VHH binders against q8wuj3r1227to1361. Designs and how they scored, part 26

Target 1, 135 residues: q8wuj3r1227to1361
Amino acid sequence: NDFAYIEVDGKKYPSSEDGIQVVVIDGNQGRVVSHTSFRNSILQGIPWQLFNYVATIPDNSIVLMASKGRYVSRGPWTRVLEKLGADRGLKLKEQMAFVGFKGSFRPIWVTLDTEDHKAKIFQVVPIPVVKKKKL
Key: E = the ipSAE of ESMFold2; O = the ipSAE of OpenDDE; V2 = 0.75 times the mean of E and O plus 0.25 times the DockQ between their complexes.

## First folded at step 24 (VHH; framework vhh_7ocj_1)

Design c25 (at its last look DockQ between E and O 0.68; V2 from the best seeds 0.00; counts 0 for: pae E 9.9 > 2)
Fold by OpenDDE, look of step 24:
Structure c25 (fold): chain B 135 residues (1-135), chain A 121 residues (1-121)
Amino acid sequence: as target 1 above (135 residues)
Amino acid sequence: QVQLVESGGGLVQAGGSLRLSCAASGFTFSDHDMGWYRQAPGKQRELVAFIYSKGWTRYKDFVKGRFTISRGNAKNTVYLQMNSLSVEDTAVYYCAAEYLEYSSGRFYDSWGQGTQVTVSS
């Protein structure tokens, strides 16, 4: 319940606060360009700060999210994740981990894990991120 | 005034095809996510397919590759090509437009009046 972190290429980004942690990676170079967190108190109701933040993320960015503690799991929150490539209609549970993409397409490696007790994603994302053609 | 007008529905035999169209007006079409929903008698309205403003698509599992959603931005129209139709696909099909305003966190949803699709055995 109290353990949540994001690690990128061996560098760990711990979250000190309950809520949603976000790490943004440049999809061309693979470098972390932003790291932020949104407290549960901020996420209460409509998480407009998170929405605004997501809106400012540059295109071709890999977006990592992880929850710590309890977070807002109801409402239009899932629709925000859909903008980053999450599947439509998914229901959030108590914990979540997310690898998304800000761009004009949805990479196949976009992944959302949501569980009541824990959520974990371990995966390799190809850099640079490119749109694959359907064969 | 936001308007969504569906067309292309009708009666078709099992195994047949239909192409639904939704003509949109009254908003910036390119900024909106578009989708097709359906409601069968006695059932709740359910998502069929969705195409985001950025262009990627989502399909429900029951579609099984039979349907294709697409956008004609030049005509402000969203389409649903339906192939290999079955009796279970009988429903009123609704066009939907969705918009997330990031600055306010508000969601805007609009619906068409629906078009009847009937698949006979």
Scores: ipSAE 0.238, ipTM 0.627, lowest interface PAE 2.4, mean pLDDT 88
Fold by ESMFold2, look of step 24:
Structure c25 (fold): chain B 135 residues (1-135), chain A 121 residues (1-121)
Amino acid sequence: as target 1 above (135 residues)
Amino acid sequence: QVQLVESGGGLVQAGGSLRLSCAASGFTFSDHDMGWYRQAPGKQRELVAFIYSKGWTRYKDFVKGRFTISRGNAKNTVYLQMNSLSVEDTAVYYCAAEYLEYSSGRFYDSWGQGTQVTVSS
């Protein structure tokens, strides 16, 4: 299977090549502000394109990621997931889906799903994204 | 150049408390995510607690609210307050630092030498 996508408010964002796709949503207004993909050739090396892209994502952004096909599931790029809120020490399997956040806190809805056959997340995120005290 | 020096380990009875410290030097402490890991005899090293450079924290489930990680950026030190210790917490505890330099794409990780924590029944 080579069909993978990210869907935001009914709009699909497909992938054309094996690797990962990324969709960035503004946490203040909830609109998609970026969609891009990183093919395996970028992920295998020192992926400065990915690192620079992540570094320039504005604070208070929701960051969605999904794998397509047989993606590079190991290497330096994967530690970026931890910076976006994934659990420390994660191990990626053949498929992944991720809802992350770039900002000064970790929202409770940050989620990574990774499995051998499929990975998917359905998530409703409150907008605007704000820090909450758990009661 | 990078140094991480753990202290505060020792022998304690079950139910007791210890406070571990990790003094950091040779890098900009406030830019690094920090963690405490442990390795019991015959087991693999495992994460205990992690604190990001921005200050938010993560804990492994076995911690069960007993441990608190914190950082003092003015003193370049990360702490682990350990309460309600049990014999299963006996291990060497390691401090670790992680930095992702976005412009270069280089990951840096550094480890301390470890401090022994022994919990007696």
Scores: ipSAE 0.006, ipTM 0.335, lowest interface PAE 9.9, mean pLDDT 78
ESMFold2 (binder alone), look of step 24: mean pLDDT 80; pTM 0.802

## First folded at step 25 (VHH; framework vhh_7ocj_1)

Design ko1 (at its last look DockQ between E and O 0.02; V2 from the best seeds 0.00; counts 0 for: pae O 12.7 > 2, framework grips, placed apart)
Fold by OpenDDE, look of step 25:
Structure ko1 (fold): chain B 135 residues (1-135), chain A 121 residues (1-121)
Amino acid sequence: as target 1 above (135 residues)
Amino acid sequence: QVQLVESGGGLVQAGGSLRLSCAASGFTFSSYDMGWYRQAPGKQRELVAFIYSKGSTRYGDFVKGRFTISRGNAKNTVYLQMNSLSVEDTAVYYCAAEYIESSSGKSYDSWGQGTQVTVSS
């Protein structure tokens, strides 16, 4: 299954490798500020890289993630999802799609979809996100 | 083994303030996050506030600027200043620590035993 992708405002961000694709969007301007992929080998063997990457993401960022292929559904890296607003104790399956947020609050639109065969999220997020739900 | 000890809970009147403290011991990891969760009777445990090792913070939606999480001068201490408390804030508050082993990238978490916060009308 090579049909995993992230699309933002009509622009697709492809991933060529099995693993987790990440797209970061500025929550104030609505622009994509970074895009990267983590291979399964990295997720399994070097999850620290993912943690470090997420740690460098600026606050007030929308973080999109999607799996390609049979990603590593288990492991300490999954805790990153919790830090980005996912509920604790969720069981990941073979496929996942995630819309998260890094900031001082948890938006209600934070969503994690995990399925054995296909995961999909379609969302319209208002920009600026922070302004609407500022604490 | 990481141990977390909460303090500062108790009974307070609505509109009042409390300051919770959590002291962690036994850390041997290079990176850790700390925070507070709460659980009211019959409800699920929910995030109150979290402070990441990099200094960024996260708050539950119900906080609405009333609470502030901060790190202490002492290593591995975290405080939760709670102002404008309401009856709905009554719960057991738990300190949490999440830490990552740099060598393996493994993530661990630990929980305190909890401290009761009761807000009366």
Scores: ipSAE 0.000, ipTM 0.220, lowest interface PAE 12.7, mean pLDDT 82
Fold by ESMFold2, look of step 25:
Structure ko1 (fold): chain B 135 residues (1-135), chain A 121 residues (1-121)
Amino acid sequence: as target 1 above (135 residues)
Amino acid sequence: QVQLVESGGGLVQAGGSLRLSCAASGFTFSSYDMGWYRQAPGKQRELVAFIYSKGSTRYGDFVKGRFTISRGNAKNTVYLQMNSLSVEDTAVYYCAAEYIESSSGKSYDSWGQGTQVTVSS
């Protein structure tokens, strides 16, 4: 299956080309601030444009990612996702969907779904994003 | 026709230096990301250095500061300065070009024919 999109509050952000789709949401107001698509590079596996883009995302941002089409992971894909709250050492399969957070803490709703045939996440994220206190 | 032509390869003694050039034609050079890759006998092709259209660079871990990639947009040429060469750097070095259209995600990529670099001990 090579169909993919990201939906935020009823608005769809589709991709017509194979690659990685990224949507950034402000964690204070819940507004989409960018939608950017990155094709997996034939030359690199993981394009440096994606790494650089993630590095520039402001703190307190919700970051959504979805793959489309054939997905070749070379090297540690988890390093990008680890910056956004994924567990260290997680291995990507042929499809991925991810809800992450750029910031100094890891919300409990950070979620990665990666499977060989389909990857899907439905998630409600509390806005504003705040650190929960422990009991 | 998109063309990438490497030059500057050859035989060099360990510890020496070599500068590779890749002349590009048939596309808008300033819009493309450029890279150097290498393949030694019996090994897979690996990234040596990569330079984005806007000038940022990346290097393979084995480079350890010995190589420098640069681009001359007025001459449609990308360069690789290789210093402190060792026998492990012996390989065919390939120039590559890539453009990803941001609105569509469409990718355009090309490879050169390669230039041999041989480092003798």
Scores: ipSAE 0.006, ipTM 0.205, lowest interface PAE 9.4, mean pLDDT 76
ESMFold2 (binder alone), look of step 25: mean pLDDT 81; pTM 0.813

